VHH binders against Grifin (GRIFIN). Designs and how they scored, part 3

Target 1, 144 residues: Grifin (GRIFIN), of Homo sapiens (Human) (a4d1z8)
Amino acid sequence: MAVQSKAFCAGGLAPGWKLLVQGHADSGEDRFETNFLLETGDIAFHIKPRFSSATVVGNAFQYGRWGPEQVSSIFPLAPGEPFEIEVSWDAEHFHVYAPEHKVLQFPCRQRPLGATTRVRVLSDHCLAQVELAKRGLSWGDRGY

## First folded at step 14 (VHH; framework vhh_3k1k_2)

Design m41 (from x3 with S31T)
Fold by ESMFold2-Fast, scan of step 14:
Structure m41 (fold): chain B 144 residues (1-144), chain A 120 residues (1-120)
Amino acid sequence: as target 1 above (144 residues)
Amino acid sequence: QVQLVESGGALVQPGGSLRLSCAASGFTFSTYDMRWYRQAPGKEREWVAYISDSGSSTSYEDSVKGRFTISRDDARNTVYLQMNSLKPEDTAVYYCATMGWYDTGGFDYWGQGTQVTVSS
């Protein structure tokens, strides 16, 4: 089975929080996937890099099946180099960032974010860490 | 070596009950979520039931809610599906699965499943 790490978010995903994923992939054959899970076992958001095509894939799993893929050509990872990916969310979208790049914006297809209470990361031979943290808000981001 | 082996399928009368088992080996079973799927002839494979790695969360496809119960026994590395009030439309091959890699369809099926036939 793949190596996996887990994070729990009591009360579900809250506005103003983020997930930080840090790791290191040794080769372009290494696989790394992150799933945001509901208590029903549905996956509100799945994100993975594909080194072979240099793309980042987003999808959701509802009622026992995967939906249509969303594919981004903005690829912020390189074999042999450490990576950092930040996932944040609002009522409408999951937002994926890497340093100086907005990688992907994925529509929320599931019921309220509060129903998403677990994050799982699957990886082959890369060491990946996940952490949930409160985001800082700038004055401009909040409006007047 | 990872294996999932389903068993317990049989021919039963409508209204009957049956318990399916799925024996897991080759991985740390207690840390993985488990699911049951089924497939009737000529139809797409459909999800039936889910249980979290802790066993504290379960969910079911609408047509089986209230009739089927998923459970797990981590000491035996086994997941179960208790099926009550069986209907002819429950006739299918039942598969045990765990979430695998996305590019492999997200699941690993380790065998041919177990046949359940509900006949009047």
Scores: ipSAE 0.419, ipTM 0.703, lowest interface PAE 1.9, mean pLDDT 79

Design m42 (from x3 with S31E)
Fold by ESMFold2-Fast, scan of step 14:
Structure m42 (fold): chain B 144 residues (1-144), chain A 120 residues (1-120)
Amino acid sequence: as target 1 above (144 residues)
Amino acid sequence: QVQLVESGGALVQPGGSLRLSCAASGFTFSEYDMRWYRQAPGKEREWVAYISDSGSSTSYEDSVKGRFTISRDDARNTVYLQMNSLKPEDTAVYYCATMGWYDTGGFDYWGQGTQVTVSS
């Protein structure tokens, strides 16, 4: 079973905030996922790297069903190396950044963002730390 | 090893009530969200109900809202589905599930299922 890191966002995802995920993948077989959930158990945004294809996948889960995958070939992870991923959001999209990379932009299929109150990062022997932080400086936002 | 075992399925008349149980083992039950699904003959598996790890959040498929109630007892590692005002269209095998991983081809854990039949 996957190890879970959990965070709760009272009142839902707030404008001007971001999620920082920092960790270390021991091997190219390790898995990790970041999930943004509603109180209904629906997943507003799911992101995972696939080491086998060197891609990052985004998707959403509504009413017990997954939607169509959005796939990015920008793969900022390497086995045995530390990684940093930043997820920020606006009314229309989730934005995924890594240092010097804009990895993925995923449309918000479940609105409003105030309904998204939970964050779950799952890992398979991957050391991952999760921080919800107010944006002042981020890789993609020009200093908001 | 993760194991989920459903029980409580029976033949009931329309308008009747039934309570299903799902006993969980092999993981820290209190840390995980739980779901109920059902599968009617010749149909795809359908989500029915959800309860968060804390028990503070629940949700339901529209056709069962107001009739079904999901609950959990973490001391007994058990999730329940209370079904009231049963209809023939509720006839299905009912499964409890938990997600080890959230990906589509991943590590969902399912029980064996328990048969509910609603008929006169």
Scores: ipSAE 0.453, ipTM 0.713, lowest interface PAE 2.2, mean pLDDT 82

Design m43 (from x3 with S30D)
Fold by ESMFold2-Fast, scan of step 14:
Structure m43 (fold): chain B 144 residues (1-144), chain A 120 residues (1-120)
Amino acid sequence: as target 1 above (144 residues)
Amino acid sequence: QVQLVESGGALVQPGGSLRLSCAASGFTFDSYDMRWYRQAPGKEREWVAYISDSGSSTSYEDSVKGRFTISRDDARNTVYLQMNSLKPEDTAVYYCATMGWYDTGGFDYWGQGTQVTVSS
């Protein structure tokens, strides 16, 4: 069964904020996915690590369908170890970071970002937690 | 085990109305967004309607907007689709779905479907 962690962004995704996803994958078969949702049910940004291929997938869901995948081979997670992923955004891209890694940039296919008001994390066995935080010094700002 | 069971499909005349029901079990229903899809013979599956987990947000495919209304009753673990002013083009098998894991196409919990036929 999938466990859901939820966050709500009143007024939509604001500049200068970030999403922190923390958890632990007990094995390379455990799953977690993060969705940034619009009120229409469309997904502005989906991000999913695939341990089997050591890749991170980004995609978007519009009008009942998934679009073309963007795949990154920068895979900063390891089975059996705690992980921490940071997602930030600007007008043009979602940016995904892990400690000392720039994982991917995903173009904003659905604009404006103010229409994206919800975050949902699906995980096996309560593996991931989600938190919205104001950016002070993000990993990207540290020159990674 | 997760299960979705659609019901309410029937043969109706153009301009008629039907209410479809989808009874859900095996998961925390009030935590999941729900959707209706339909598929006519020889056509691709088409998204029809959406309702958020809280019930505060709904959306519709353009061809049904103003005619169809999606709602939910979390105490009964049921989602509904009220269909008014039915047209022959609405003839299809209607499916209830919730968003699942990405690697399974994003829709893990498809129901068996219920047949709606609109004949003139």
Scores: ipSAE 0.445, ipTM 0.724, lowest interface PAE 1.8, mean pLDDT 82

Design m44 (from x3 with Y32F)
Fold by ESMFold2-Fast, scan of step 14:
Structure m44 (fold): chain B 144 residues (1-144), chain A 120 residues (1-120)
Amino acid sequence: as target 1 above (144 residues)
Amino acid sequence: QVQLVESGGALVQPGGSLRLSCAASGFTFSSFDMRWYRQAPGKEREWVAYISDSGSSTSYEDSVKGRFTISRDDARNTVYLQMNSLKPEDTAVYYCATMGWYDTGGFDYWGQGTQVTVSS
């Protein structure tokens, strides 16, 4: 199946952190998914692009089933072009940004931040770099 | 292509035990979480059990806790469901699934299922 990147968040997701995803879609058929997971296997937030409709889709997987999709028409990917997506979070929402645009705001359906301990990125024939980073002012923060 | 093939389903008496197997191919098995689901006639598919890619985390639907155990053998690309103290309400087709690609809002990859019947 796909190249996979993963990160572990001891103690769960904390406010003030972000996930940065950088990649390159070689074709409109390349697939790319980001999942924020609980120890139970539930997915607090699933996000992927759909090239066929030029949309970005968000959803959650709770107790073994998918909920209704949330779809954004702000599409930051183009075949053959590099892309950068940033996901941040608070107690009420996941926020998805691309340079110059807010792509998606997804409500936290059934999750406390502390229960989400893993981030997993699946990619299909596309370049991807995944980084968990503390969001904040570099000169004012202790260790960034 | 991802393929999942379940086996081990049978007719058993209440209180009996069965071990289901799911043979996986077409992906790097050791890198993916695995799940078991079941579906009784006329009902929606119900999640049963979960195991993480490392095998260190497992979770279960409340009605099967203490009776069912999920495990994996990465050398054999196989996930197992050990079912003990079976009850008539456990009668269902059992499916294994993995987190994978979703076709425009689709579903996890599923096997064909294996039938478990618990009756006298």
Scores: ipSAE 0.318, ipTM 0.640, lowest interface PAE 3.0, mean pLDDT 79

Design m45 (from x3 with D33E)
Fold by ESMFold2-Fast, scan of step 14:
Structure m45 (fold): chain B 144 residues (1-144), chain A 120 residues (1-120)
Amino acid sequence: as target 1 above (144 residues)
Amino acid sequence: QVQLVESGGALVQPGGSLRLSCAASGFTFSSYEMRWYRQAPGKEREWVAYISDSGSSTSYEDSVKGRFTISRDDARNTVYLQMNSLKPEDTAVYYCATMGWYDTGGFDYWGQGTQVTVSS
């Protein structure tokens, strides 16, 4: 049975925010994926790590169908290790990062980003959680 | 145990109407989005209609817009598909679905299906 975690973006996706997806996969059979959704049920951005092929897939669901996949071979996840994936966005692209890696850049097929108001993470065994976080100023952000 | 049970499929003439039902159990129905899909012989399963968990948003595949209406009754844990102006091209097994894994076409909690045949 899939476990579902949800986050709501009142007013839609805005600059200066990011999504953090954190979890722990105990084996290469475990799965999890993240969807950024519109109220219509269209998916502005789908991201899915595939342990079996060591790839990360990006796609979008619009007009009743999935579009062409973007596949990245940059796979910074390993069974038995905690993972952290950060998704940020601008008007033109979704950007996917992991520590020390830029994993994927996906063109925004659904505009404006304000129409994307929900995030859903599906995972086996409660392996992943999602949190919207605002960019903050840290000590390093003040000039060093 | 998640269970989805479709019903209402029948043989109808072109131009006819039919209402499909999907009774859900084993999960908190009101917290989940629901969709209808269909599959004709020898074809891939295709999406037909969507309704949000709140029921306030719906969307449809282009070929059924204006003819089909999706609705839900959370008190009865049921989602419906009202089908009007049926065409032979609508002949298919209709499935309701919730949640979804990308590798299974976007959904892996499926009902068993109900057959709709549109023929003279």
Scores: ipSAE 0.257, ipTM 0.574, lowest interface PAE 2.4, mean pLDDT 80

Design m46 (from x3 with D33N)
Fold by ESMFold2-Fast, scan of step 14:
Structure m46 (fold): chain B 144 residues (1-144), chain A 120 residues (1-120)
Amino acid sequence: as target 1 above (144 residues)
Amino acid sequence: QVQLVESGGALVQPGGSLRLSCAASGFTFSSYNMRWYRQAPGKEREWVAYISDSGSSTSYEDSVKGRFTISRDDARNTVYLQMNSLKPEDTAVYYCATMGWYDTGGFDYWGQGTQVTVSS
């Protein structure tokens, strides 16, 4: 099991906010995952990079099980380099960005967004931190 | 490594009660959410109950709500499931779980679970 970094959003996910995940992967074998959680223990949105395939996976956990994976081939991470991933949301989708890339758009399977109150990042030998911040400009809003 | 060991399962009559225990090791128990699942023969594994890492939030599958109560004792690294007003439909192997790595199916558990049989 790994180190957990956590953030709490009282009242649930609100429009105009974003999550910033920053860290440094020591090697391509390092793992880290980000989960947006409900008080029920369901996961509204799970995002995980897979270094072995150079893909980013999105999924959701509801009704006691994982749903079908959504996979993106846009892989903004490299071993030995710092990374930054931004997640923003609206009523219909979670949007995942990296510098100059829109990585993934994941449909909201859990509604309403106000029921999603916690964020957890699991990391394996990685330094990863999360920050819930008021959205100024996302990388997608910058035209790419 | 994460290990979860369930105990307390038994044969009981309809309307009876049981308390299941799950002893955890290999991780910082107080930092993790805990869940109970069950699986009847020939059926999919289904979620039963949830308790947050702080213990302040609990939730239940609709069919057990009002009858089952989940609790935790962080000093003992143990999660409990108090089951009241048991029905034949509650017959299953009960597993405790915490959410692990995605590629492991999202769950960590050890052993065969604990068998609960409700019959007359």
Scores: ipSAE 0.238, ipTM 0.587, lowest interface PAE 2.7, mean pLDDT 80

Design m47 (from x3 with F27R)
Fold by ESMFold2-Fast, scan of step 14:
Structure m47 (fold): chain B 144 residues (1-144), chain A 120 residues (1-120)
Amino acid sequence: as target 1 above (144 residues)
Amino acid sequence: QVQLVESGGALVQPGGSLRLSCAASGRTFSSYDMRWYRQAPGKEREWVAYISDSGSSTSYEDSVKGRFTISRDDARNTVYLQMNSLKPEDTAVYYCATMGWYDTGGFDYWGQGTQVTVSS
């Protein structure tokens, strides 16, 4: 049974803002997905940890179809441990960070960023809190 | 789990109109965006129309813009596709779909489809 959380970005994604996702995966079977959505129903950015392969997947959905999958082997999550993921963006990429790790850099296939107005988080028994924030440094920008 | 059942397909002459329905039953714990797809003989499945979970946003494939209208009635768990000015090229099996988990190909639920034939 899935639980869905939503966040709204009035006027679309703004430079200098970030999405913070905080949660706890009780087991390696827990699923968690984040989608950045356009008003057209296209998904500008999909991100999903995959515990079975210890990978993080990025993709985009355009014109009713998924594109080519981008896979990162940098997997900073562990079953039974709380996690915090930061997603930030610029004109060219979505950037995914975890503490002391830059996990994924995904090209912006849909432009402009101002057309991305919704964030949907889908979780399977995972408690996830989502927050849009504009202050502080990205963990990956600190030069670990 | 959610079940989707399409209805309303028929044989019509060019220039005719049809209204397709997609009724959802079963699990409804999450709000879903809804989509219509179609598949003509010997061709790949093609996206047709989209409506957001709130009904505030809609979008269409270029070949159907101005002719097709998607709408929803959440009290009845039903999504509609109003098709006007039908052309022979619109002949296809029409499917409704709801997006789900990525590992399932991005769609948890597809309906069985309803056949639309446009012929003179």
Scores: ipSAE 0.414, ipTM 0.699, lowest interface PAE 2.0, mean pLDDT 78

Design m48 (from x3 with S52T)
Fold by ESMFold2-Fast, scan of step 14:
Structure m48 (fold): chain B 144 residues (1-144), chain A 120 residues (1-120)
Amino acid sequence: as target 1 above (144 residues)
Amino acid sequence: QVQLVESGGALVQPGGSLRLSCAASGFTFSSYDMRWYRQAPGKEREWVAYITDSGSSTSYEDSVKGRFTISRDDARNTVYLQMNSLKPEDTAVYYCATMGWYDTGGFDYWGQGTQVTVSS
């Protein structure tokens, strides 16, 4: 069974905030997934690394169904090494970053952003920390 | 292994009430959000109700708000759907589900369903 971490944002996601996900995958079989949830249980944004294909997948779940996947080949994770992923958002997109890389830009299919009040991270033994924080310049990433 | 087993479906008159149960086994039930869905003949599956793992938040499809109540009993690994003021339009097979890993199609666990028929 998976280990779950969660964060709650009263009033919903606000522009200018971010989610930090930090952990350590011991092997390429370890899994973790992040879901940004509405109170209906719909998922505004799902993000998942696939070690088997070295890709990062984004999707959304609405009206009982998954939509079309968006897949990025930018894969800045490696088994046995700590990872850090940052998800930020604006009215139009979710943005996924890792140190020195912009991994994925996913259109907001579910609006408004304020309807998204919860974040859940499902992990198979690799998740360490999940935080909601105000966006600022982090890691010295000048691409923000 | 992992199972969800729905029960409580029956034939009822319009305006009647039913309580559906979903017994879960094989996973840490108290750590998972639970959902009820329904499917009428020839139609797509429709979400009905949702309850968080803590039980602190519930939500409902608009057509059932005020008539249906979702609840859970974690000591018994069971989620319930109390249905009041039933209408013929509520006739469907009702399923409970919880979301598992993405690559399993978005639902890791669901049952065979229980038939609710609302008719005079």
Scores: ipSAE 0.309, ipTM 0.603, lowest interface PAE 2.5, mean pLDDT 80

Design m49 (from x3 with D53E)
Fold by ESMFold2-Fast, scan of step 14:
Structure m49 (fold): chain B 144 residues (1-144), chain A 120 residues (1-120)
Amino acid sequence: as target 1 above (144 residues)
Amino acid sequence: QVQLVESGGALVQPGGSLRLSCAASGFTFSSYDMRWYRQAPGKEREWVAYISESGSSTSYEDSVKGRFTISRDDARNTVYLQMNSLKPEDTAVYYCATMGWYDTGGFDYWGQGTQVTVSS
């Protein structure tokens, strides 16, 4: 079974906040998935790396099913190395950043953002740390 | 070994009630959201109900709202679906499920299903 790390967003996702995910993949077989969940069980935003194709996948789960994938070829992770990703949001998109990279911009298919109250990170091992923080400087704001 | 085992399906008359059970094993049940789906002959599986890991949040497909109630008993590793005011259109095989890894279709763990038939 997957190991889970969770964060709660009282009142839902607020403008000016971000999610920081830090982890370490021991091999290209290790999996890390991040889900932003509504109280209905829908997933407003799912993001995962695919080491086999060196891609990052975004999707949403609505009406009991997954929608069409959005795939980014910007792959800032390597087996055996620590990784950091930052997810921020506005009314139109989720924005995914890694150091020196803007990885993915995913349209918000679920509205309002205030209905998204929980974040869950799944990993094959308990190697991922998740944190909600106020946006002072995002990697995007740093000129990446 | 993750297992989900549904039970409680039966033939009932319109307006009747049934309680379905899903017994879970092989994982930390209290840490997972649970869902019920159903599938009528010739149709795709349809989501029916959801309950969060804490039990504090539930949601339902529009056609069953007010008639079905999902609940869980973490001490018994069991999720339930109470079905009231049953209609012929509720005839289906009912499955419980929990979300797994994305690449397996999001639900690595499905039960074998239990048949509900609503007919006079």
Scores: ipSAE 0.441, ipTM 0.725, lowest interface PAE 2.0, mean pLDDT 81

Design m50 (from x3 with S54G)
Fold by ESMFold2-Fast, scan of step 14:
Structure m50 (fold): chain B 144 residues (1-144), chain A 120 residues (1-120)
Amino acid sequence: as target 1 above (144 residues)
Amino acid sequence: QVQLVESGGALVQPGGSLRLSCAASGFTFSSYDMRWYRQAPGKEREWVAYISDGGSSTSYEDSVKGRFTISRDDARNTVYLQMNSLKPEDTAVYYCATMGWYDTGGFDYWGQGTQVTVSS
C-alpha cells in the first residue's frame, strides 16, 4: 500500500500560497500521486505523472467518481532522479510547475477553493519534503 | 493480503434500522479514508458516505443525510454504517471501499458487499 504524506490548510486554499513536493521516483511504475481534498472526500485536483507514457495527468473526483482526464506531454521527471513540483492556484485554475517548466493548467471544477483543506501525496518511496509555502518569485511567477 | 469484508445486511421492514460493518486487514487502516457505496438492481454504483482518517470529518449523499451515520473504530480496523428510517429505495448491495492508485480506477480495495433489502 502507498506511503502517505499530508498537509492541511486551515480555512482552505488561500491566494498567494503554493504546494511544493520534493523527492525522487524509485522506479518507472507510475507510483506518485497528489490529491487536493475537500472535507467531503471529493478531490478538487488530482495530479499524477505517468512514467510509462511520459505524461502528466490531471483529474477531479466528485460524488464517488472520476471525471475526464487532462493530459500534458510536458514531462521533466525521470525514474531514480530527484524531482520538484510546485502547484499554485487561483479562482479559475490549478497551475503545475516543474523547475523552469509550466506542466499543466487544470480548471477548478469545484468552487470555492476555500473548501479544499487537505493535501495528500501518495508514493511507494520516501519523499524528501511536502510543504505549503507563501508564493514569492515562484518558477511560474517570475515577473516584472 | 489486503481485505475488506462487509457484514450486517438483512431483510428489514420500512422504518427499520441496520448496522453494517466492514472489517479491514492487510494495510494501515487508521491512515486511510473509508467510504460506503451501494448498488441497486439495474442501477450504477453510487457513493453513500465518507469518513476521513481518524474520523475528523464525515459526509453523506443527500438522499441518506440525517438517516445514515458513518463511524470507525481504528483499534478494531472496522468502519460502520448505521442506517435508520430505512426506505424501500435503500435496497441495494452495500460495499465499503478505500481509494488506491489512480490508474487502477482509483479504488484498489473493495469489499464483496452485503445485501440490504427493505420490504414489507
Scores: ipSAE 0.474, ipTM 0.737, lowest interface PAE 1.8, mean pLDDT 81

Design m51 (from x3 with S54D)
Fold by ESMFold2-Fast, scan of step 14:
Formats: sequence, structure tokens, C-alpha cells
Structure m51 (fold): chain B 144 residues (1-144), chain A 120 residues (1-120)
Amino acid sequence: as target 1 above (144 residues)
Amino acid sequence: QVQLVESGGALVQPGGSLRLSCAASGFTFSSYDMRWYRQAPGKEREWVAYISDDGSSTSYEDSVKGRFTISRDDARNTVYLQMNSLKPEDTAVYYCATMGWYDTGGFDYWGQGTQVTVSS
């Protein structure tokens, strides 16, 4: 069965933060998926890389149903290599990045970001860990 | 081998109560969120209830709120649906489900279902 890694975002997803998903897949058949969840069980954002089609899938699960799938052909992963995926968010979109690639921009469909309180990563024979981190401050940002 | 087995469905009169059970095997039950769905004849399967892996969060479809209660017993690898104040429109086959891996438009794991009929 899938191995699960979890992160809890007390108070919901906060502006200026990001999720880092790191791991490696030994083969193109290894899998991992990341879900941003509400306490209702809805999934505000789902990301899945598919090695078989060299695509990254985004979707949302609302009221017990998956919505229309968004597919990106920008595939930044390679079998046997360590991967790093960064997810950041604003009021309108989830943004998915990998080193030197903007992979996917997914519209926030239903739930406000503050209602998203959990992140879960499922992995199959791949060491995947999830870490919530501050995106870093630019000139003029708070924290100086 | 993931297996979900529902039981407890019956014929009941309007206003009656039933408790459905779903026995799970083949996975670490305590690590997974569980859901109940139902399907009436000729209609698409609809979501009914949700419980988080730790049991701290539950949610329900609007038409069953206040009448149905989902719960789980991780020592017994079982999820339950307590149904009160049953109405004829609750007549359906009830399924439990767990979402392991994403499948376009679907769930990886469903049970076989248990029939609930509410009839006067």
C-alpha cells in the first residue's frame, strides 16, 4: 500500500509559504502524489507526475468528486534521479515548479486557501518527504 | 490486496434507522481517510460522508447532515455509517471507499456495496 508523509498547516495555507516535495524514484514505475486537503476531505489541489506519459496532472476533489483534469507536458523528472517539486500559492492559483521549470499553474477552484489545513504525499517505493517552508523574502518584504 | 466489505443494508420504513459497517483489509487502515457513497437505480454514484484517518474530522453531503453519522474503529479496521430518520430518497446501494492512488475520474478501492431500501 502507499507510504504516506504528512504536513499540517495550522490556520491554513499562508501567503508567502511554499511546499517542498523531495525524493527519488528508482524507476519510471515508482509513483508519488501530493494532496492539499481541507478538513471536509475535499482536496483543494492534487499533483501527480506520470512517467508513462511524461506528464504532470493537476486536479481538485470537491464534494466527493474529481473535477476536470489539467495536464502539463512539462515533465521535469527522470527515472533514477532525485526530484524536487515546489508548490507555491496565491489567491488565484497554485504554482508548481521544479528546477528550471514552471510546470503547472492550477486555478483555485472552490475553497479559500485558509481552509486548506493538511498536506499529504503518497509514495510507492520512492523516498518522498514534504516540508512547509517560507518562500524567502525579496527586497521590501516583511522580515527585515 | 485491498478489500472493503460492506454490510448492514436492509428494508426499513420511513423514519427508521440502520447502521452500515465496512470491514477493511489489505492496507494500514488507520492511515487512510474513509468515505461513504451511494448509488440509486439509474443514477450516478454520489458522496455521502467522510472521516479523516485520525477520526478528528467528518463531513457530510447536505441532504444527510444531521441524520447520518460516520465513525471508525481502527482496532477492528471498520468504518460505520449510522443512518437515522431515513427517507425514501435514501434508497440506494451504499459503498465505502478509500482513495489510495489517483485514477482519472475514479477511486482505487471500492467495496461491493450493501442495499438500503426505505419504503412504506
Scores: ipSAE 0.467, ipTM 0.725, lowest interface PAE 1.9, mean pLDDT 80

Design m52 (from x3 with S56G)
Fold by ESMFold2-Fast, scan of step 14:
Structure m52 (fold): chain B 144 residues (1-144), chain A 120 residues (1-120)
Amino acid sequence: as target 1 above (144 residues)
Amino acid sequence: QVQLVESGGALVQPGGSLRLSCAASGFTFSSYDMRWYRQAPGKEREWVAYISDSGGSTSYEDSVKGRFTISRDDARNTVYLQMNSLKPEDTAVYYCATMGWYDTGGFDYWGQGTQVTVSS
């Protein structure tokens, strides 16, 4: 089955923090998906690249069902190249960034953000880094 | 080879109890969240219960809260659904499932189901 990386957010997601996902897709058939989970098993935010269409997909899983997809055509990933994706959040949206690109802005369908306490990244291969970090200087250092 | 096998379904009287089991094989069971779903004739499949991989978190659909309890035994690779105070409206085929990849409908692994009938 999928290799899984996990992070726990005690007290839930806090404004001013971010998730950093760094990895390498060997081919356009490699998969990785990031889920932000509530204790109920609902997924507040799901994000995945879809190499076949060169799109990034966002969705949420509530009450045992997936909702309507949000699709971005901003695709800063390439097979065989290292990638870096940052997800941040505020009370209204999840924000997805790649170097020099704002990829996706996804409305928070489940509130409060404090109810979202886990992050899981699923991949066909091991990802090098999955970490929660405070924003601030990190965004400045990257010239966003 | 991933496999989920449900058992324990039966015909019971209203107010009765049943315990369903789902035996898992072919994957690292202890690393996966597990769910129960049900499907009544002519209805869409409905989520029933959830348990996290650690067993530390559970949740239920509103109509079964207080009556159903989900649990797991990782040494036996089994998830259970204890159903109490059964009602005719609980009549359905019950499925266990675990979340797969998004593009496969969100669930790569479903069992074959076990029939629960609640009637006199």
Scores: ipSAE 0.445, ipTM 0.726, lowest interface PAE 1.9, mean pLDDT 81

Design m53 (from x3 with S57T)
Fold by ESMFold2-Fast, scan of step 14:
Structure m53 (fold): chain B 144 residues (1-144), chain A 120 residues (1-120)
Amino acid sequence: as target 1 above (144 residues)
Amino acid sequence: QVQLVESGGALVQPGGSLRLSCAASGFTFSSYDMRWYRQAPGKEREWVAYISDSGSTTSYEDSVKGRFTISRDDARNTVYLQMNSLKPEDTAVYYCATMGWYDTGGFDYWGQGTQVTVSS
């Protein structure tokens, strides 16, 4: 079963904060997923890289069902190399950044963001760690 | 090896009660959210109930709200569904599930199901 890393957002997702996801995927292992969860168990935002296709997938899970996928061909990860992904949010979108790349912009299908209180990262054999941090100067602030 | 095993299904009359159990093994049960789904003859599988890993949050499909209660016992690696005031429309195979990998439909781990029949 997947190894699970957790973060709790007391009071829900707040403006001006970000999620930092750091990890190191083994060569040949390519399963690593992040879920932002509501108290109902719905997933406001799901994001995963697919190493086999070199794509990043975004989706949302509502009422026991997945919605339509959003797929980005901007793939800033490499097997065997450490990675760092930043997720930030506003009322309209989740924004995914990697160094020098804006990877994905995903519309918020479930609101308010204050109802999104938990983050879960699933990884097969990738040590992936999540941290909520207050935004300072980020890649987004640099026009990426 | 991850396994989920449902039990407790039976034939009951309308207005009756049943308690379903789902025994989990092969993973750190207390770290995972758990769900119940059901599938009626000729219909798609539908979500029924949810409980968070801490047990502090539960939610239900509208048609069962107030009649069904989900709970968990982490010491026994078991999730339960208490079903009261059963209706013929509740006739279905009931499955417990935990969310695994996205590419397998969002759930890697389903049980085999337990049949609940509500009829006279």
Scores: ipSAE 0.344, ipTM 0.647, lowest interface PAE 2.5, mean pLDDT 80

